# VH-VL binders against PAX-interacting protein 1 (PAXIP1): the designs that were tried, part 5

Target 1, 90 residues: PAX-interacting protein 1 (PAXIP1), of Bos taurus (Bovine) (a0jna8r94to183)
Amino acid sequence: ESCQIFFGITACLSQVSPEDRSALWAMLTFHGGGCQLNLNRKCTHLVVPEPKGEKYECALRRASIKIVTPDWVLDCISEKTRKDEALYHP
Key: E = the ipSAE of ESMFold2; O = the ipSAE of OpenDDE; V2 = 0.75 times the mean of E and O plus 0.25 times the DockQ between their complexes.

## First folded at step 1 (VH-VL)

Design t1 (framework fv_traxivitug)
Fold by ESMFold2-Fast, scan of step 1:
Structure t1 (fold): chain C 90 residues (1-90), chain A 120 residues (1-120), chain B 107 residues (1-107)
Amino acid sequence: as target 1 above (90 residues)
Amino acid sequence: QVQLVESGGTLVQPGGSLRLSCAASGFTFSSYWMTWVRQAPGKGLEWVANIKQDGSEKYYVDSVRGRFTISRDNAKNSLFLQMNSLRPEDTAVYFCARDLYEWGSYFDYWGQGTLVTVSS
Amino acid sequence: QSVLTQPPSVSVAPGKTARITCGGDNIGSKSVHWYQQKPGQAPILVVYDDSDRPSGIPERFSGSNSGNTATLTISRVEAGDEADYYCQVWDSSSDHVFGGGTKVTVL
């Protein structure tokens, strides 16, 4: 059990509804992570439900950014550990 | 290598229209968002409008929305700003800039600018 | 609607350090970029993503960003550094926002 599950993570959220965005933002920040709307090199993760859009295309070109679906955030919290991002690629 | 050259700035009457052009070279124009930034004489920088790679998204500062239209022609490596219903407060040097909008949202290359004067 | 506040002017002696601040609510959560503009010229990017320098910009230029204040630091100031400096961020409600600019005078 760690309240800092997402310590060291800076996530960009893309293509989620306003309700889902607020919820994911709260979940990430409550557990020690940071969030941004813009995608830049400070980002460690792009959270996106579908493999579509400018931010998804941009993140594919950057090895430093892990691309995951919202389920990654939910499963990390429910299991109280960081899950392998490779299993959550959209 | 990267070069942006603005043109079209001139003296226009209040209520008039003008179209500015920006010619891009030295990079893959169709891969970047593009922006217009203006600067009134003796004043600071003000972002005006930007446009997505394929032209499908456009954003404007509130003061020009409904009066200005940003557009691009990727085949000609050209960016445009159509300015209608011009006001004296639109008097400024207008800069074209390459917009890293999907990255850090900064402008890495700028043109030299073109002066628009709105006066009677 | 983001508002960025810069001091109107900063005076610095040659060889000393100039510090230009850019204030904004929670600006430390945003990426801050800095532009230099000399009279009659287009702006040039001198610092991006808080602390990175474009190729060709001397190491004397550095940046920081935390809390409510971002800072552009110019060490070992030279006469050629005299210019207006602008900070800039992107915000979801305001899109691109520039600070009011700071005139750096080397005296």
Scores: ipSAE 0.015, ipTM 0.651, lowest interface PAE 7.5, mean pLDDT 88

Design t10 (framework fv_traxivitug)
Fold by ESMFold2-Fast, scan of step 1:
Structure t10 (fold): chain C 90 residues (1-90), chain A 123 residues (1-123), chain B 107 residues (1-107)
Amino acid sequence: as target 1 above (90 residues)
Amino acid sequence: QVQLVESGGTLVQPGGSLRLSCAASGFTFSSYWMTWVRQAPGKGLEWVANIKQDGSEKYYVDSVRGRFTISRDNAKNSLFLQMNSLRPEDTAVYFCARPSLYDWLEQGYFDYWGQGTLVTVSS
Amino acid sequence: QSVLTQPPSVSVAPGKTARITCGGDNIGSKSVHWYQQKPGQAPILVVYDDSDRPSGIPERFSGSNSGNTATLTISRVEAGDEADYYCQVWDSSSDHVFGGGTKVTVL
């Protein structure tokens, strides 16, 4: 059973409440991922609940960054596997 | 070959004005943000001002806001810093520097620097 | 307020390893860049995006960035590495921050 579901992932969180941000941060790091406040070239994923905000607009211009809703993080943990990001676009 | 060459540094009395220039070559100048960084004698590097590719956005460190104006002329591949109401603490070598090209909100390292031009503000 | 803290000086013997730290709140979530400046010269970029090297910079130069501390590591130090080193973060278009600088002396 892989507890390193998010190994190799660096996520930036956007447009989430402080409570949700803390929870998502803990979930991502507990399962081997990294988190950042800034959107930069180290990021592999942007976690954002709505298709809004400056980070969302910037990430749309970069093919290297996958944009997902928080449900992607939750479902990956629940199903103990990395889910297809394309199904979780906001 | 990327080159940045500053000019205009000289001795100025407190309260005076001075305009610095930076001549850019070897790259598409109009595609880059441009930056001024200064260094007081024996001190560290301090960012001064930043200007967007088309000149539509300009940002300054608090200590120079309202006194300094950054501008550019893309047709001439030139960057400028107009300095007004100069103070002794503005004494520094002024470098022009090119931030890395990104399509991001919050990014950038300075991949090329000019040699600097010395501004001395003294009576 | 964004502020980057560096030790003012580091002394190292030739052939040994020098480590220069750059402290900042949650700096591990930002991209850190490092510059070398020799007396009378302009700074040059030696490490960017935490750990990448520009063409022409020896692999003796490396970087890391995690938590609240970024580190520039210079392995097998040579006399020619004696210089001031600055870390830098670009937090936004209006918030470019340099560390105070570290003077590396090769004795």
Scores: ipSAE 0.017, ipTM 0.662, lowest interface PAE 5.7, mean pLDDT 86

Design t11 (framework fv_traxivitug)
Fold by ESMFold2-Fast, scan of step 1:
Structure t11 (fold): chain C 90 residues (1-90), chain A 121 residues (1-121), chain B 107 residues (1-107)
Amino acid sequence: as target 1 above (90 residues)
Amino acid sequence: QVQLVESGGTLVQPGGSLRLSCAASGFTFSYYWMTWVRQAPGKGLEWVANIKPDGSEKYYVDSVRGRFTISRDNAKNSLFLQMNSLRPEDTAVYFCARHSYGLPYDAFDIWGQGTLVTVSS
Amino acid sequence: QSVLTQPPSVSVAPGKTARITCGGDNIGSKSVHWYQQKPGQAPILVVYYDSDRPSGIPERFSGSNSGNTATLTISRVEAGDEADYYCQVWDSSSDHVFGGGTKVTVL
């Protein structure tokens, strides 16, 4: 089941370069997750490199959304398990 | 240069079926998400469906879900739209188009000339 | 539910600036793309990802997107810019959505 590391996750990507966006999108979807650019109620995670921007501020006010840096995605894949989001605050 | 050429549009009676084809050339077709967009005579653009590069994911506008099926044959550089249970309101020019960076949320940077489907008795 | 509103028409004199708006809830959080369509022709992409221009599109075309309104701006309008213009976004709940289109007339 390691191939489905991100099953059940819908990630919103914010403030990443087009190249990084493509890579993160592929990483998330290849391992069973979903991605979108809009921050809405379907989102479980916001992936953002720095603690700034409108999406970051909105996500801070939503109890259901975990906020993580791109390193969370990379480490989950590297270690073949979901890492604790609390360790990956921007 | 890069080309997309649609074919298959014709007059069909309500309740009938039709399959549209789109032939791609000048780029690596298998790298790109592809889409169908339609335009009723004198009306605006309406997105219809798109398909992931490997064909594993397909998405549709609500009004065609269950009636239309998008598919692709990467070996033949071809995109298809199978239309079943056609209604008069499906009358439109159907365009195939390429997602600009091969991502699902992309703009459509290359378009075919379109093929006219008329659904009428 | 997700809808994009454009004015049906905009008239502009040659050499002046045309502004075409695209209204949508929190559209500033989405990437907006703009297409030009002339009668009997397929659409062409003129602005994508809010403000980028494809190769071959003149600098007279520019875009902006914030809050609830995205805008396509055509400066120093030419007769050849007369066309229908469509905005488009990707929305996770409704996929790709087009605005109703704006007919730009150069008078």
Scores: ipSAE 0.000, ipTM 0.583, lowest interface PAE 17.3, mean pLDDT 85

Design t2 (framework fv_traxivitug; at its last look DockQ between E and O 0.10; V2 from the best seeds 0.00; counts 0 for: pae E 8.6 > 2, placed apart)
Fold by OpenDDE, look of step 2:
Structure t2 (fold): chain C 90 residues (1-90), chain A 122 residues (1-122), chain B 107 residues (1-107)
Amino acid sequence: as target 1 above (90 residues)
Amino acid sequence: QVQLVESGGTLVQPGGSLRLSCAASGFTFSDYWMTWVRQAPGKGLEWVANIKQDGSEKYYVDSVRGRFTISRDNAKNSLFLQMNSLRPEDTAVYFCAREGYYDSSLYPFDYWGQGTLVTVSS
Amino acid sequence: QSVLTQPPSVSVAPGKTARITCGGDNIGSKSVHWYQQKPGQAPILVVYDDSDRPSGIPERFSGSNSGNTATLTISRVEAGDEADYYCQVWDSSSDYVFGGGTKVTVL
């Protein structure tokens, strides 16, 4: 069984290619997380490769949303542990 | 019952200043972002400014930046809009509104006051 | 700067369905809110986050959002539904943005 590394996480993906978005979506959901395209109160994380875009600007105004690069998702999975989001701010 | 009551709207000359107030009641004022929206006579709605719960963040529509200042006093459940260097195009009904807690990342304006009319004319 | 486009007016007979559109680039990726405003009154939130309704708003009010168009649908329209309706979104450059408003007339 897969590790539930992202249990309790609901991620919004932004500024990623369709291919990368699909991959990240699969990885997050496979490891117990949720994904959605819209940024709303349900989101705990915004996954964005660069510090740009409307969702990024919106998330900056909400302390409840952690902003991380896709590398955060990958590293969490590879190391089988939830990494500090602060280290992955774009 | 949530209530928002605006005051301070009056006739003022171009270049003048005016301070609007909004008195909030019926909810924990300090828990909410607050916003000002204005509506020129016979026109649509225009967002003007909003302010974070603790006042640490303030945002403005471009046309009022540098002239208007939004502020709040949580102890008095009050929202303010200091308007300087007023222009005729600032003539409008100014509404105070609460940014409600819904599912949106930026929350809709779920409660509005009845507004206060600001008229800028020579 | 984001621009939201609404038709200036929509006419509908009582009991029929009114549809008010709000056009904007990639508006489907945004959360759209709708407000009802009657003459001399403050706006009232009728739909938020594209399709959710605040408590107290009739089920006759519904919303959808996809592509470049958001739509407010008012089914079984009543005389009391006659009002101006505004769509609203968040924009990173303009913060909150309203559509131009649509006057709904009940014939």
Scores: ipSAE 0.021, ipTM 0.723, lowest interface PAE 5.0, mean pLDDT 91
Fold by ESMFold2-Fast, scan of step 1:
Structure t2 (fold): chain C 90 residues (1-90), chain A 122 residues (1-122), chain B 107 residues (1-107)
Amino acid sequence: as target 1 above (90 residues)
Amino acid sequence: QVQLVESGGTLVQPGGSLRLSCAASGFTFSDYWMTWVRQAPGKGLEWVANIKQDGSEKYYVDSVRGRFTISRDNAKNSLFLQMNSLRPEDTAVYFCAREGYYDSSLYPFDYWGQGTLVTVSS
Amino acid sequence: QSVLTQPPSVSVAPGKTARITCGGDNIGSKSVHWYQQKPGQAPILVVYDDSDRPSGIPERFSGSNSGNTATLTISRVEAGDEADYYCQVWDSSSDYVFGGGTKVTVL
């Protein structure tokens, strides 16, 4: 198929409830993205609801991964486009 | 097979300068953060510096900041450590290491070179 | 700021279990990695993310991490396990921090 919203994205999910994690995982993968719980060099994005935790601190220091709240995922799907990650920093 | 080979270690006088090199092979060098770790004779491991894939971010342990510069040449699969204003306490084996195991959290050092000895003495 | 405390040495008989501790404030909230270094050699990664093993590391190596103490456990110890062992964490204030190392001697 043609390009999907999250094609080329590998998201690390952090500090989300099991229910929210399942939903976000499905949303990201259905639209062409990948998900994992480990923060490693494959990750392009960290999805985290609050600006806390070791993964957040690591991603913030490394600046190689875009840090967004779950609302970024929701708004990208709602608007059918990738939203600017800078507007969704926790 | 991942290989990291350090070179450049030698005897230098206090206040001198030295550049270490690390030659990488067996992986896509430009995909990894790289680090230097040192070990003084009979002592433990100490992280020294690391550098982002494209060279845009660099971090240093406080004791070397302003004296050491980490750099890389992705076209040559090479990592460097420029050491200036060397002190006797910089005497150590310097290891090149790759940051990040594929499935890890927070990037352990998954491969190391054999090290190169730097001795700072008059 | 993380300071990681390891015992300087541990002695263990062949076939018994060695336990190497790594103490640090709130270390249970961090990912702990463990390295083995034999004399004259480079370190190798033996445990990462508290309890996971790289391919090629025997199952007798295991790890745990909770509260203020992480532990590397080596079961059914062999002579070839004699080495220095180092724990490591990433910390936002200091980047990478290593423990002082523990020399494991198999008697």
Scores: ipSAE 0.388, ipTM 0.842, lowest interface PAE 2.4, mean pLDDT 90
Fold by ESMFold2, look of step 2:
Structure t2 (fold): chain C 90 residues (1-90), chain A 122 residues (1-122), chain B 107 residues (1-107)
Amino acid sequence: as target 1 above (90 residues)
Amino acid sequence: QVQLVESGGTLVQPGGSLRLSCAASGFTFSDYWMTWVRQAPGKGLEWVANIKQDGSEKYYVDSVRGRFTISRDNAKNSLFLQMNSLRPEDTAVYFCAREGYYDSSLYPFDYWGQGTLVTVSS
Amino acid sequence: QSVLTQPPSVSVAPGKTARITCGGDNIGSKSVHWYQQKPGQAPILVVYDDSDRPSGIPERFSGSNSGNTATLTISRVEAGDEADYYCQVWDSSSDYVFGGGTKVTVL
């Protein structure tokens, strides 16, 4: 009965404070997801609070990477379901 | 054209000190993390240290921590490595390198200088 | 500190394919970068992020990374590809780690 909300995702975090990074990392991994600091082909998601920066621009060029704000992570956990990423584009 | 030019490498006795410099041109120096990588004669590459764009974060390989200090002067487009308590094992060509411009320290070293030779020997 | 294992040398005939491996525990979860170094020269970046090429690097250079092995592949090898090749990752202890290097000999 474990919660695996983020099963199959690999998230790259960008532009978040050290405190928020630690919290988001723990949230993603505890709920079955992967997390990393760099953006590469293994990433399914970029978590970024604002629509700017090199990682954001790179992710825009790769349609396979979904771009979401940190609120997506929080809301998925709060509502115990994977929310539509399109609702959380920065 | 991105250019990195190291200087200051010379022969020095064990226990001595030496300061290396790297002059940067052809890019906005203050936008990039900068790195020192060394290569002992006949050996492979070893990362030594890096420094954040504004100089507020510095990281070192364990073998040099406490002996080497990386610094930068963004007004002069210059990177430095202060090397104290030098040992024979510090003998190497020291390269200045730019980290690719992304938000983290995980990105590649995309431009390198030609290196400066440091020899630590009696 | 992590260790990246590369074969010390690889020989390849001109026009054939060279494969250079970089072994590490769970290296498939990391970004692997590759550098070419010719004698007396600085390294140059030839592949980054496992499989991307910088501008000016020919498509003959390609990379892959999965499981415990990353691989640099040089197809249609030319004499000018003779060099030392290093893989590199960021390790979880904040170190940048290079492999020991692989000397590619064309012949």
Scores: ipSAE 0.007, ipTM 0.637, lowest interface PAE 8.6, mean pLDDT 86
ESMFold2 (binder alone), look of step 2: mean pLDDT 91; pTM 0.936

Design t3 (framework fv_traxivitug)
Fold by ESMFold2-Fast, scan of step 1:
Structure t3 (fold): chain C 90 residues (1-90), chain A 123 residues (1-123), chain B 107 residues (1-107)
Amino acid sequence: as target 1 above (90 residues)
Amino acid sequence: QVQLVESGGTLVQPGGSLRLSCAASGFTFSNYWMTWVRQAPGKGLEWVANIKEDGSEKYYVDSVRGRFTISRDNAKNSLFLQMNSLRPEDTAVYFCARDSYDEYWSGYYPDYWGQGTLVTVSS
Amino acid sequence: QSVLTQPPSVSVAPGKTARITCGGDNIGSYSVHWYQQKPGQAPILVVYYDSDRPSGIPERFSGSNSGNTATLTISRVEAGDEADYYCQVWDSSTDHVFGGGTKVTVL
């Protein structure tokens, strides 16, 4: 049984290596979250390591989408709680 | 209102060449990617080519790469498809379409289409 | 995504609901768009970004997308809804990918 840290979260991953993408995908889904390849209205979060790219620019204009670095995912798991997204903006 | 009008479709011999034109109106043409989509008689839709707003990037389906050239003239609100070395398999209605995407979301989609122009490649 | 699978045909009685599926591996991770095409006419966008409707499209048209299946739902079907319907996604590696199309017949 895993902690449902990311229950209700749908994350889009951007600008990460294939290996990092697979790892983040597994971490998010193992803890109750969903992942997507496209940024769309189902997304609650954009996970991106640097403040660049089409998805980053699109997400900046949507208050409903939280933009975080991969460290947010890692720290949430490490501390077994959802961390404040504002502290993880790229 | 957005309008796209194709022209140039005709009967052409295998190995021949043909240029299709698309006249756009009702929107700022230079702000949009544009695409050509074809449909063979009785078949489904097949993407052919697209072109970036400023013409700097062009992409093609494998079967037409090297034979077809997409281009645009933003001053005249016109899109073109130059078709060379035509084959019977290129017989289709060719549609001009505007590639749109929501400013707040990623993902492109053709939101307005012309009526199409029929290209028949036969001896 | 290189292939989107649609049933070749769907039959529905007037006033009933038609459901047209679009299958693809992990398609719920893409934004799916739907087009209606009547004989001799250009395609018309009827649903975009999975579930949004363009201005002028009746509320009877709706969409959903999750897992490996996207669905276009046409409720209270009318004779005028008889047409071919295509799903489409944008994939950065393959550009526009269209489904094979579904012929909806209103009997």
Scores: ipSAE 0.016, ipTM 0.681, lowest interface PAE 5.8, mean pLDDT 87

Design t4 (framework fv_traxivitug)
Fold by ESMFold2-Fast, scan of step 1:
Structure t4 (fold): chain C 90 residues (1-90), chain A 121 residues (1-121), chain B 107 residues (1-107)
Amino acid sequence: as target 1 above (90 residues)
Amino acid sequence: QVQLVESGGTLVQPGGSLRLSCAASGFTFSDYWMTWVRQAPGKGLEWVANIKQDGSEKYYVDSVRGRFTISRDNAKNSLFLQMNSLRPEDTAVYFCARDEYYDFWSGSDYWGQGTLVTVSS
Amino acid sequence: QSVLTQPPSVSVAPGKTARITCGGDNIGSKSVHWYQQKPGQAPILVVYDDSDRPSGIPERFSGSNSGNTATLTISRVEAGDEADYYCQVWDSSSDLVFGGGTKVTVL
């Protein structure tokens, strides 16, 4: 709408609680991003709180997918800018 | 170098049983999902079954469920397909293939040459 | 279960571009893989995850996937590209699904 911070981003969520998943999904889509349950090439980002899980291991082998913690999403919104993903390694 | 070699294909009577094997080499077998795909003479590819790295998950096409059993022995780098209650419609070349950790992710990157199973009276 | 629809055949002149389609409901939300198979041989993966190429596959092979159609594009077609081509996805019902195959003939 008014702030398209995540325009062009397709995020997959992993290892988050159902409540956190719903919140992160809403945050990403409200600010112009897309979300999906499956990790595939359409994903630009994997949002995962800890460095574990099958999606995390798979994404490590894909240079095109940036792996970030949920804090990356929160900080991008609070500061109204896309933060450097490298600072948000799980 | 990655290599997959199928064996066990032969002529078998309807209602009979047969066990196919696939010997893997050149990679860490226990890191990959493994798949059986078949191809009837002059027809297209048809997925048969797949198995997770540790053998904990197995999936089958509906037409073979209950008749075929996929299994693996990671210590021996071997994949198996036990085929029971064979039907003429099961006649095909059977390929084994290696999938990346997620089958739906990276596809089957290496295939064996196949072994022919003929079910006929 | 899901069906992937491919044209049975495509003819193309050498040096031109061949396009092979794979139709499926909401296929753009799935990862599509493409295989090349020559007579008497095992299939070879030519495109995976919609648009990536395995090492050793010429850059002439490319893929795309959006909406209800995935496409394999072979640019600057050579005689050696004559083969059957299959698309494949892993369906949400835990079934691997192959398309019916497309025979590419180089004129």
Scores: ipSAE 0.013, ipTM 0.603, lowest interface PAE 8.2, mean pLDDT 85

Design t5 (framework fv_traxivitug)
Fold by ESMFold2-Fast, scan of step 1:
Structure t5 (fold): chain C 90 residues (1-90), chain A 126 residues (1-126), chain B 107 residues (1-107)
Amino acid sequence: as target 1 above (90 residues)
Amino acid sequence: QVQLVESGGTLVQPGGSLRLSCAASGFTFSSYWMTWVRQAPGKGLEWVANIKQDGSEKYYVDSVRGRFTISRDNAKNSLFLQMNSLRPEDTAVYFCARETYEYTGSGSYTEYFDYWGQGTLVTVSS
Amino acid sequence: QSVLTQPPSVSVAPGKTARITCGGDNIGSKSVHWYQQKPGQAPILVVYDDSDRPSGIPERFSGSNSGNTATLTISRVEAGDEADYYCQVWDSSSDHVFGGGTKVTVL
């Protein structure tokens, strides 16, 4: 019985440790989201802990990509609802 | 070596149904978007449908939406195209292709088809 | 919906340069890819991301893309280059879009 909190999102993960990447990947996919390592036009979200890196700079140019910290993923699961991405910009 | 092999093409009556298969080998199938591209006799290439690595996202050209369904079985390294309510204008060679996504590191990213199968002919006629 | 315009045919003599154009509104802001298709065969990728070549494709194949026109250039053309060539882009409204194709004849 998984909650589909992240249904319809495709998240790219950036600047996270291997341990955090595995955990975030599992959290996102268990709740209906998709994950990938490449940043491309089909991504809806970039999950990045700090406002740095090539993927971060690229995503800043795209209004369609929401940039969030890992805390967005954790809080969405904790509260069982999709939180406003604007509150989680790194 | 990357290999894609299509099968299932045959003669079908208008209004009929047909399922195409594509067998993939030589790469990690579950890591790639996959696509179907068709080519009517003597005509150019036309994108038909694509499917995300995990099957969660599917996109179709307008003319086949609601009639065709793309699907995949990652455990069997197989891609499928279920075609319903076939029309004479669906007559074409159907190619299976691997879709590559790449972030170039310079603030750009690209989508292209790096490997194609040989195609399977679907003829929709009486 | 996006439309890519290619000339129907291009004729070129062996050893000369063939140029195949792909026209589209603001195509220079998109990544353009090129495929070669010989009769009875599957297409193969010859240029991707405007100007990059896959391994195994001769350096005689090159590409450019700016403004409203992308160009595939084949220098020192050989008889074996005779084929149909298609340009392709991704567009948010149309997904993948192919040009109509250009038949290159080596005479």
Scores: ipSAE 0.000, ipTM 0.586, lowest interface PAE 11.3, mean pLDDT 84

Design t6 (framework fv_traxivitug)
Fold by ESMFold2-Fast, scan of step 1:
Structure t6 (fold): chain C 90 residues (1-90), chain A 121 residues (1-121), chain B 107 residues (1-107)
Amino acid sequence: as target 1 above (90 residues)
Amino acid sequence: QVQLVESGGTLVQPGGSLRLSCAASGFTFSSYWMTWVRQAPGKGLEWVANIKQDGSEKYYVDSVRGRFTISRDNAKNSLFLQMNSLRPEDTAVYFCARGKYSYLRGAFDIWGQGTLVTVSS
Amino acid sequence: QSVLTQPPSVSVAPGKTARITCGGDNIGSKSVHWYQQKPGQAPILVVYYDSDRPSGIPERFSGSNSGNTATLTISRVEAGDEADYYCQVWDSSSDHVFGGGTKVTVL
């Protein structure tokens, strides 16, 4: 059965290794989400492992962008549901 | 060539101490979670300890907590397991393993060949 | 804390399909990884995150995970697939947990 866990989500990835980036990209898109490396107005989420970097600082200034660690993506897929982003802030 | 090589396994008396080493080569060691997994003779795999890339987070299986300490030296591409208050039940081959992804928790894709620790009188 | 249950052994004829189960409470909500281990050797990763394969692992190896059971499926089994197989999950309360292992014998 298809699973659209991330339908309506556009995630920006930051400060992850190329291998982790590829894995997260595949996980998000396979489950209905979109991914970008650029932080722009289309983004709903910033996926970043540590509370540092230019994209992290920019996202903190936007109320519309939720900031989560990669664990949020993994737990959403593992539990087949969207987890509360507030529990995954880096 | 990606490689992990364990060393330090030997015979020790119950209550003794031992330090295991794991030498990494062929990849950016400082970017990965590293893990120790053990296997008692003829038995299954048992996770022992995890350490985050920078050493800031360390996790242990309940049976070794307070007795074992995992550490790493990123400048030397080395992982360590300090084992104190050893018990006969700690007798096992100890494997060093790398997390499949540098940040993501889960699968172990590269394993060393293991080093045997025997705890016996 | 999580406990993963595997059958101790599975026998399969060459060319047939072997299925190795990994039982765990609500395991379908976790990501399952599978390892192959031959005598005297280190384990090798054969399936990760339920159904992905590392480079070099033949497509005869596949995985699924739902409800309380994850399954490693080996189609068109070959003599060289004879080994012990372990499932593994990560859980926030238990960290990494391995199943007890299943010996696959090709007869």
Scores: ipSAE 0.014, ipTM 0.664, lowest interface PAE 7.6, mean pLDDT 87

